# VHH binders against EKC/KEOPS complex subunit cgi121 (cgi121), part 183

Target 1, 174 residues: EKC/KEOPS complex subunit cgi121 (cgi121), of Schizosaccharomyces pombe (q9p7j3)
Amino acid sequence: MILPLFPETQVHVFVYENVSNCAAIHEQLISQNPIYDYAFLDAATILYKKQVYSAIIRALEDRRDEQMKTKTIHSEVILSLSPKTEISSAFRQFSMTKKSKNIVVVKIDSKLTEEEEFERLDKLVEGNRVEFSDEELQKLIDFKVLKKNYKLDPSTLENPLASILSSIALRGYS
Key: E = the ipSAE of ESMFold2; O = the ipSAE of OpenDDE; V2 = 0.75 times the mean of E and O plus 0.25 times the DockQ between their complexes.

## First folded at step 19 (VHH)

Design qp18 (from qo3 with H33N; framework vhh_6qgx_2; at its last look DockQ between E and O 0.98; V2 from the best seeds 0.86)
Fold by ESMFold2, look of step 19:
Structure qp18 (fold): chain B 174 residues (1-174), chain A 123 residues (1-123)
Amino acid sequence: as target 1 above (174 residues)
Amino acid sequence: QVQLVESGGGLVQAGGSLRLSCAASGFTFSDHNMAWFRRAPGKEREFVAAIAYTGKYTFYTDSVKGRFTISRDHAKNTVSLQMNSLRPEDTAVYYCAATYAWDYYTERAYEHWGQGTRVTVSA
């Protein structure tokens, strides 16, 4: 997806299934290893491409406006997925954990082509890359988790996109 | 129900040492990163030190690096701050804090806070 508001900010999004080394990746994240400077998301929490792009756009807008709440733009993406303002809860709800099986990986401010970034990331992640698409994300989502994270009522569960996007956009106003 | 209780504060002469302790209860200590923040009179609360939930990684603000040591004890659910070579500018209320996030330096990342323990360093 093209980010019209931020055309000079190169963003790459990758999806991996059947990842065997999430525990090792998590260790690198908590150690602050700069090689792992990505947003690693649990794919069980992501149903739509637009969910991810809306969080990226929100994070970039907050950076532009000097309203970031977290230290890095990748941490800000994690927060931006949440309908709540609590950073700790956002990480608990959306970040890859040691026990995650499928992940969505976001790189913002990349100086590499998608192919070059993939080559670097593929050395870090032991899993199978799949297309970043709604059809692939639908296979990896946990709808019980999605419902809890966004407090979706039964009438919106079949097509919750608008509810999710408004939650991301309106965080802090309710 | 969640409690972070700091202890070990007091009055100490410049150049002296003090050890702060923080007892944690009511949440899963073993999956939380822990930190110390401090607030000097008239100033905003600032980051001092953090330790990852594994105990393997520690982080410090520049002004305390080499003088302060953070540690944690998973068996006792405690985090400690050993403060050596204390200076009058270390005078502050010291707060223990906990977060699930690995955004160690950011005050807003911490979801659980203690009430603080006062440290006064006299010349």
Scores: ipSAE 0.737, ipTM 0.886, lowest interface PAE 1.1, mean pLDDT 92
Fold by OpenDDE, look of step 19:
Structure qp18 (fold): chain B 174 residues (1-174), chain A 123 residues (1-123)
Amino acid sequence: as target 1 above (174 residues)
Amino acid sequence: QVQLVESGGGLVQAGGSLRLSCAASGFTFSDHNMAWFRRAPGKEREFVAAIAYTGKYTFYTDSVKGRFTISRDHAKNTVSLQMNSLRPEDTAVYYCAATYAWDYYTERAYEHWGQGTRVTVSA
């Protein structure tokens, strides 16, 4: 897909459930294997498409403004999901772990069609692809983790999206 | 309380060797990536080496490749930097750092830092 504010940047987002090889993928990430140049997120931490898009947009803005806090655009996406400014914390909160079962995979600066990118990624991920939708994400979310990550309380749970987006947008300002 | 305590610094002649050590406590060492940074006089702090939490993967700045070796001991919660063929330009305060992230080269990624140990290489 193309984001209106970044027409020269193609972005793809994929969701996988019942992934059996997260540990193996994680090993490749820590080894800095360039074939795994994606943002691998734990789906348990993602509730909305707009949450992911917000993080992507913020990361792209940071890059545009030469204000990236991390080395890569994908790590910047991970950071951008977090209400915290600490990179280590953001990774701990949102990044796929060896124990993850469901994941959201983000590709920035793709040169491939969505289908082509899927075929490439499908060789790396052993799981079932599901639609990138709020409906599917809601099936995978861990609300305990979500509440913890964004410090949601009963009052903010009435409109979790607004709270999440505010947290992302206001990172470093509170 | 989180602590990273460096040791092993000192004065050495060019071509000599030093082994730095960092003792970690107060956090889960086994799930943190460890690194060494250094700050030379009048310069900014720069990345030197990192080692993944598994100990399986290591990363180095170009200027130290083939001369420096980073390692870790999970039983002792220590990370070490073997420095061989030292050069005057290696003179710096060396810092130990820890991070959960695998953004190894990014100084900001590291959430824990030691106080540093001074290495001086004379010509």
Scores: ipSAE 0.903, ipTM 0.944, lowest interface PAE 0.5, mean pLDDT 96
ESMFold2 (binder alone), look of step 19: mean pLDDT 90; pTM 0.919

Design qp19 (from qo3 with H33Q; framework vhh_6qgx_2; at its last look DockQ between E and O 0.95; V2 from the best seeds 0.86)
Fold by OpenDDE, look of step 19:
Structure qp19 (fold): chain B 174 residues (1-174), chain A 123 residues (1-123)
Amino acid sequence: as target 1 above (174 residues)
Amino acid sequence: QVQLVESGGGLVQAGGSLRLSCAASGFTFSDHQMAWFRRAPGKEREFVAAIAYTGKYTFYTDSVKGRFTISRDHAKNTVSLQMNSLRPEDTAVYYCAATYAWDYYTERAYEHWGQGTRVTVSA
């Protein structure tokens, strides 16, 4: 897909459930294998499409403004999901772990169509692709983790999206 | 309480060797990447080397490749930097650092830091 504010940047987002090889993928990430140049997120931490898009947009804005805090745009996406400014914390909160079962995969600056990118990614991920939708994400979310990551309380749970987006937007300001 | 304590620094002649050690405590060592940074007089702190939490992967700045070796001991919660063929330009305070992330080259990614150990290489 193309984001209106970033027409020269193609972005793809994929969701996988029942992934059996997260540990193997994680190994490739820590090895800095360029074939795995994606943002691999734990789906247990993602509730909305807009949450992911907001993080992507913020990362792209940071890059545009030459204000990236991390080395890669994908790491910046991970950081952008977090209400915290610490990179290590953001990875701990949102990044796929060896024990993850469901994941959201983000590709920035793709040169491929969505289908082509899927075919490429499908060789790396052993799981079932599901639709990138709020409906599917809601099936995969761990609300305990979500509440912890964004410090949600009963009052903010009435509109978790607003709280999440505010947390992302106001990172570093509170 | 998180602690990273460096040791092994000192004065050495050009061409000599030193082995730095960092003892880690107060966090889960086994799931953190470890790294060495250094700050030379009048310069900014720079990345030197990193090692993944598995110990299987190491990363180096170009200027130290082939001369420095980073390693870790999970049983002792230590990370080491073997420095061979030392040069005067290696003179710096060397810092041990830890991160959960794998953004190895980014100073900001590291959440824990030691106080540093001074290495001086004379001509």
Scores: ipSAE 0.904, ipTM 0.948, lowest interface PAE 0.5, mean pLDDT 96
Fold by ESMFold2, look of step 19:
Structure qp19 (fold): chain B 174 residues (1-174), chain A 123 residues (1-123)
Amino acid sequence: as target 1 above (174 residues)
Amino acid sequence: QVQLVESGGGLVQAGGSLRLSCAASGFTFSDHQMAWFRRAPGKEREFVAAIAYTGKYTFYTDSVKGRFTISRDHAKNTVSLQMNSLRPEDTAVYYCAATYAWDYYTERAYEHWGQGTRVTVSA
């Protein structure tokens, strides 16, 4: 997919449930294996497609403006999901861990079609691909985690989208 | 209370060796990446070396590759930097740092810092 403001940037987002090898993937991430150059997110932290796209847009805007805080665009997506500016905390809150069961995987600057990128990614992830949709994400979210990560109170949890998107867009202005 | 305490700095002749040590307390050492940064006189702080929480993966700035070795000891909650074949340009205050993130080279990724230990390499 091509985001309107970034016409030369192809982005793909995949969702996997029941992933059995998150520990092995995590090992590859800490080793800096370039084959694993994706943003691997814990799906328990993601409720909306727009949450992911807003983080991608924020990361791309920061790259365009020479304001990136992390080494890669994929690590910048992880940071951009956070309402705070602390890189270590953002990884702790949003990254896939050894114990994750469901994941959202983002590839930015892809030179491949969605299905070609899927074929590559499917060799790395042992799990069931599901549609990247609000319907599927809603099945995988942990609302306790979402509430904690974005400091949502009970009234906001009925309509959390605007609050979450504002947190992503306004990071660094608090 | 989080503490990173460096030791082992000092004055050494060019071509010599030093071993720096960093004792960590007050956080979960076993899930943190550890690094050494340095600040030379008149320079900004720069990355030197990092080691993943598992101890299996190490990363170095180009100017120290083959001369410096980072290691960690989980039982003692320490990280060390063996510095061999020292040069005058290695003169700096050396800082120990810790992060949960695997963004090893990025100074602002590190959430915990020591006060530093001075290394002076004389010609």
Scores: ipSAE 0.756, ipTM 0.894, lowest interface PAE 1.0, mean pLDDT 92
ESMFold2 (binder alone), look of step 19: mean pLDDT 87; pTM 0.898

Design qp2 (from qo3 with D62E; framework vhh_6qgx_2; at its last look DockQ between E and O 0.94; V2 from the best seeds 0.87)
Fold by OpenDDE, look of step 19:
Structure qp2 (fold): chain B 174 residues (1-174), chain A 123 residues (1-123)
Amino acid sequence: as target 1 above (174 residues)
Amino acid sequence: QVQLVESGGGLVQAGGSLRLSCAASGFTFSDHHMAWFRRAPGKEREFVAAIAYTGKYTFYTESVKGRFTISRDHAKNTVSLQMNSLRPEDTAVYYCAATYAWDYYTERAYEHWGQGTRVTVSA
């Protein structure tokens, strides 16, 4: 897809459930294998499409403004999901782990169509692709983790999206 | 309380060797990547080497490749930097650092830092 504010940047987002090889993928990430040049997120931490898009936009804005805090745009996406400014914490909160079962995969600066990118990614991920939708994400979310990551309370749970987006947008301004 | 304590620094002649050590405590060492950074006089702190939490993968700045070796001991919660063929330009305060993120080259990614140990290489 193309984001209106960044028409020159193609972005793809994929969701996988029942992934059996997260440990193997994680190993490739820590080895810095360039074939795995994606943002691999734990789906248990993602509730909304807009949450992911907000993080992507934030990362792209940081890059545009030459204010990236991380080395890569994909790491910046991970950081951008977090209400915290600490990169290490953001990875701990949102990145795929060896124990993850469901994941959200983000590709920025893709040169391929969505289908082509899927075919490429499908060789790396052993799981079932599902639609990138709020409906599907809601099936995969761990609300305990979500509440912890964004410090949601009963009052903010009435509209979690607003709280999450605010947290992302106002990171470093609290 | 998180602590990273460096040791092994000192004065050495060009061509000589030093082995730096960093003792870690107060956090889960086994799931953190470890790194060495250095700050030379009048310069900014720069990445030197990193080692993944598994110990399986290591990363180096170009200027130290082939001369420096980073390693870790999970039983002792230590990370080491073997420095061979030292050069005057290696003179710096060397810092040990820890991170959960695999953004190894980014100084800001590291959440824990030691106080540093001074290495001086004379001509």
Scores: ipSAE 0.915, ipTM 0.949, lowest interface PAE 0.5, mean pLDDT 96
Fold by ESMFold2, look of step 19:
Structure qp2 (fold): chain B 174 residues (1-174), chain A 123 residues (1-123)
Amino acid sequence: as target 1 above (174 residues)
Amino acid sequence: QVQLVESGGGLVQAGGSLRLSCAASGFTFSDHHMAWFRRAPGKEREFVAAIAYTGKYTFYTESVKGRFTISRDHAKNTVSLQMNSLRPEDTAVYYCAATYAWDYYTERAYEHWGQGTRVTVSA
């Protein structure tokens, strides 16, 4: 997809369920293998498409403004999901781990069509691709994790979107 | 309380060796990547070396590659830096640091820091 404020930046988002090789992917991430240059997110932490898009937009804005805190745009997406500024905690809260079962994968600055990027990614991920949609994400979320990550109280748990998006947009101002 | 305590610093002549050690406590050592940073007189703190939580992957700044070796011991919760062929420009306070994030070179990524140990390399 193309974001209006970033017309030269092609972004693809994929969702996989029942991934059997998260431990192997995690190994590639910690070894700094450049072919794994994606944001690998734990789907248990993602409830909405807008949550992911807001983090992507925040990361791109910070790159445009030379305010990135992490080494890559993909690691900046991980940080941008967090309501807090601590890089280590953001990775702990939102990144895919060796124990993850469902993942959301973001590619920014893709030079490929969605189908071409999928062909590459599908060689790396052993799981079932599903639609990137609120319907599919809601099947994969862990609400206990979501509540903890965004400090949601009972009044917001029925429709937490505004609280989550505010946390992403206002990081460092609360 | 989280603590990282460095030791093994001291005075050494150029061409000599030192081994730094860092004892970790108060956090889950086995899921943290570990690193050494250093601050030379008049300079900003800079990355020296990192080791992934598994112990399998190591990363070094170019100026120390081939001379320094980072290692970790999960049984003792320690990280070590073997420094060989020391040069006067290696003179610095050396800091041990820990992070969960695999953004190894980024100082801001490290959530736990030691107080540092002094290394002085004389000509």
Scores: ipSAE 0.779, ipTM 0.907, lowest interface PAE 0.9, mean pLDDT 92
ESMFold2 (binder alone), look of step 19: mean pLDDT 90; pTM 0.921

Design qp20 (from qo3 with A109S; framework vhh_6qgx_2; at its last look DockQ between E and O 0.96; V2 from the best seeds 0.86)
Fold by ESMFold2, look of step 19:
Structure qp20 (fold): chain B 174 residues (1-174), chain A 123 residues (1-123)
Amino acid sequence: as target 1 above (174 residues)
Amino acid sequence: QVQLVESGGGLVQAGGSLRLSCAASGFTFSDHHMAWFRRAPGKEREFVAAIAYTGKYTFYTDSVKGRFTISRDHAKNTVSLQMNSLRPEDTAVYYCAATYAWDYYTERSYEHWGQGTRVTVSA
């Protein structure tokens, strides 16, 4: 997919459930293996497609404006999901861990079609691909985690999207 | 209460060795990557070395590779930096730091910092 504000940047997002090898993937991430240059997110933290797209847009805006705080665009996506500016806490809150069961995977700057990127990624992830949709995401979310990550109150929990998106958009201005 | 306490700094002649140690408490050491940074007089703090929380992967700035060795002891919650073949340009205050993120080279990724230990390498 191509985002309107970034017409030369191809982005793909995949969702996997029942992933059996998160520990092995995590090992590759901490070893800095360039084959694993994706943002691997814990699906328990993601409720909406727009949550992911907003983080991608924020990361791309920061790269365009030479304001990136992390080393790679994919680590910047992880940071961008957070309402705060602390890189370590953003990774703790949103990244895939060795114990994750379901994941959302983001590839930015892809030179492949979605199907070609899936073929590559599917060799790395032992799990079942599901649609990147709000319907599938809400089956995988942990609402207790979501509430904690974004400090949602009862009225915000009724319609949390606006609160989440404002947290992503306004990080660093407050 | 989070604490990182460095020790082992001192004065050595060029070509000599020192071993720095950092004792960690007040956070989950076993899920944190550890690093050493240093600040030379009149310069910005810079990355020296990092070790992943597993102990399996180490990363070094180019100027110390082959001379410095980072290691960690999970049972004692310590991280060490063995510094060999020291040069006057290694003179700095050395800081121990901890992060959950595998963005090892980025100073801003480190959430916990020690007070530092001074290393002076004389010609």
Scores: ipSAE 0.755, ipTM 0.897, lowest interface PAE 1.0, mean pLDDT 92
Fold by OpenDDE, look of step 19:
Structure qp20 (fold): chain B 174 residues (1-174), chain A 123 residues (1-123)
Amino acid sequence: as target 1 above (174 residues)
Amino acid sequence: QVQLVESGGGLVQAGGSLRLSCAASGFTFSDHHMAWFRRAPGKEREFVAAIAYTGKYTFYTDSVKGRFTISRDHAKNTVSLQMNSLRPEDTAVYYCAATYAWDYYTERSYEHWGQGTRVTVSA
């Protein structure tokens, strides 16, 4: 897809459930294998499409403004998901782990169509692709983790999206 | 309390060797990537080397490749930097650092830092 504010940048987002090889993928990330140049997120931490898009936009804005805090745009996406400014914390909160079962995969600066990118990514991920939608994400979310990551309370749970987006947008301004 | 304590610094002649060590405590060492950074006089702190939490993968800045070796000991919660063929331009305060993130080359990725140990290489 193309984001209106960044028409020159193609972005793809994929969701996989029941992934059996997260440990193997994690190993490749740790090794800095360029074939795995994606943002691999734990789906247990993602509730909304807009949450992911907000993080992507934030990362792209940082890059545009030459204010990236991380080395890569995909790492910046991970950081951008977090209400915290610490990169290490952001990775701990949102990045796929060896124990993850469901994942959200983000590709920025893709040169391929969505289908082509899927075919490429499908060789790396052993799981079932599902639609990138709020409906599907809601099936995969761990609300305990979500509440912890964004410090949600009963008052903010009435509208979690607003709280999450605010947290992302106002990171470093609290 | 998190602590990273560096040791092994000192004065050495060009061509000589030093082995730096960093003792870690107060956090889960086994799931953190470890790194060495250095700050030379009048310069900014720069990445030197990193090692994944598994110990399987290592990363180096170009200027130290083939001369420096980073390693870790999980039993002792230590990370080491073997520095061979030292050059005057290697003179710096060397810092040990730890991170959960695999963004190894980014200074701000590291959440824990030591106080540093001074390495001086004379011509």
Scores: ipSAE 0.911, ipTM 0.947, lowest interface PAE 0.5, mean pLDDT 96
ESMFold2 (binder alone), look of step 19: mean pLDDT 90; pTM 0.917

Design qp21 (from qo3 with A101S; framework vhh_6qgx_2; at its last look DockQ between E and O 0.91; V2 from the best seeds 0.82)
Fold by OpenDDE, look of step 19:
Structure qp21 (fold): chain B 174 residues (1-174), chain A 123 residues (1-123)
Amino acid sequence: as target 1 above (174 residues)
Amino acid sequence: QVQLVESGGGLVQAGGSLRLSCAASGFTFSDHHMAWFRRAPGKEREFVAAIAYTGKYTFYTDSVKGRFTISRDHAKNTVSLQMNSLRPEDTAVYYCAATYSWDYYTERAYEHWGQGTRVTVSA
């Protein structure tokens, strides 16, 4: 897809459930294998499409403004998901782990169509692709983790999206 | 309380060797990637080497490749930097650092830091 504010940047987002090889993928990330040039997120931490898009936009804005805090745009996406400014914390909160079962995969600066990118990514991920939608994400979310990551309370749980987006947007401004 | 305590620094002649050590405590060492950074006089802190939490993968800045070796001991919660063929330009305060992130080269990615140990290489 193309984001209106960044028409020259193609972005793809994929969701996988029941992934059997997260540990293997994690190993490749740790090794800095360039074939795995994606943002691999734990789906248990993602509730909304807009949450992911907000993080992507934030990362792209940071890059545009030459204010990236991380080395890569994909790492910046991970950081951008977090209300915290600490990169290590953001990775701990949102990045796929060896124990993850469901994942959200983000590709920025893709040169391929969505289908082509899927075919490429499908060789790396052993799981079932599902639609990138709020409906599907809601099936995969761990609300305990979500509440912890964004410090949601009963008052903010009435509209979690607003709280999450605010946290992302206002990171570093508290 | 998180602690990273460096040791092994000192004065050495060019061509000599030093082995730095960092003792870690107060966090889950086995889950963190470890790294060495250094700050030379009048310069900014720069990445030197990193080692993944598994110990399987290591990363180096170009200027130290082939001369420096980073390693870790999970049983002792230590990370080491073997420095061979030292050069005057290696003179710096060397810092041990820890991160959960695999963004190894990014200084900001590291959440825990030691106080540093001074290495001086004379001509």
Scores: ipSAE 0.904, ipTM 0.943, lowest interface PAE 0.5, mean pLDDT 96
Fold by ESMFold2, look of step 19:
Structure qp21 (fold): chain B 174 residues (1-174), chain A 123 residues (1-123)
Amino acid sequence: as target 1 above (174 residues)
Amino acid sequence: QVQLVESGGGLVQAGGSLRLSCAASGFTFSDHHMAWFRRAPGKEREFVAAIAYTGKYTFYTDSVKGRFTISRDHAKNTVSLQMNSLRPEDTAVYYCAATYSWDYYTERAYEHWGQGTRVTVSA
């Protein structure tokens, strides 16, 4: 897909459930293997499509404005999900771990169609692709983790979208 | 109570060697990547070397490749930097640092820092 404000930037987002090889993927990430140049997110931390898109947009805006804090655009997406500015904390809270079961995978600056990118990614991930949709994400979320990551109170847990999006948009301005 | 304590710095002539050590406590050493950064007189702090939490993967800035070796010891919670063939331009305060992220080269990715140990390389 192409975001209106970033017409030269193709982005793909994939969701996998029941992933059996997160430990192997994690090893490739820490080794800096360029074949694995994606943002691998723990789906237990993602409730909405808009949560992911807001983080992507924030990362792209920071790159455009020369305000990126991380080395790669994909690590910047991970940071951008966090209400905090600390890179290490953002990775701990949102990135896929060796123990993750379900993941959201983001590719920015893709030169491939969604189908072509999927074919590449499917060789790396041993799991079942599901639709990137609020319906599927809601099946994979851990609400205890979501509440902790965004410090949600009981009044916002029924429809926490606005609180989450404001946390992403306003990070670093307070 | 997080602590990173560097040691092993000192004065050495060009061509010589030093081994820096960093003792870690107060955080989970086994899930953190470790690195050395350095600050030369009048310059910004720069990345030197990193080692993944597993010990399997190491990364170096170009100017030290082949001369410096980073290693870690999980039993002692230490990280070391063996510095060989030292040059005057290696003169700096060397800092030990730890991060959970695999953004190894980025200074602000590191959440824990030591106070530094001074290395002076004379001509």
Scores: ipSAE 0.686, ipTM 0.883, lowest interface PAE 1.3, mean pLDDT 92
ESMFold2 (binder alone), look of step 19: mean pLDDT 91; pTM 0.925

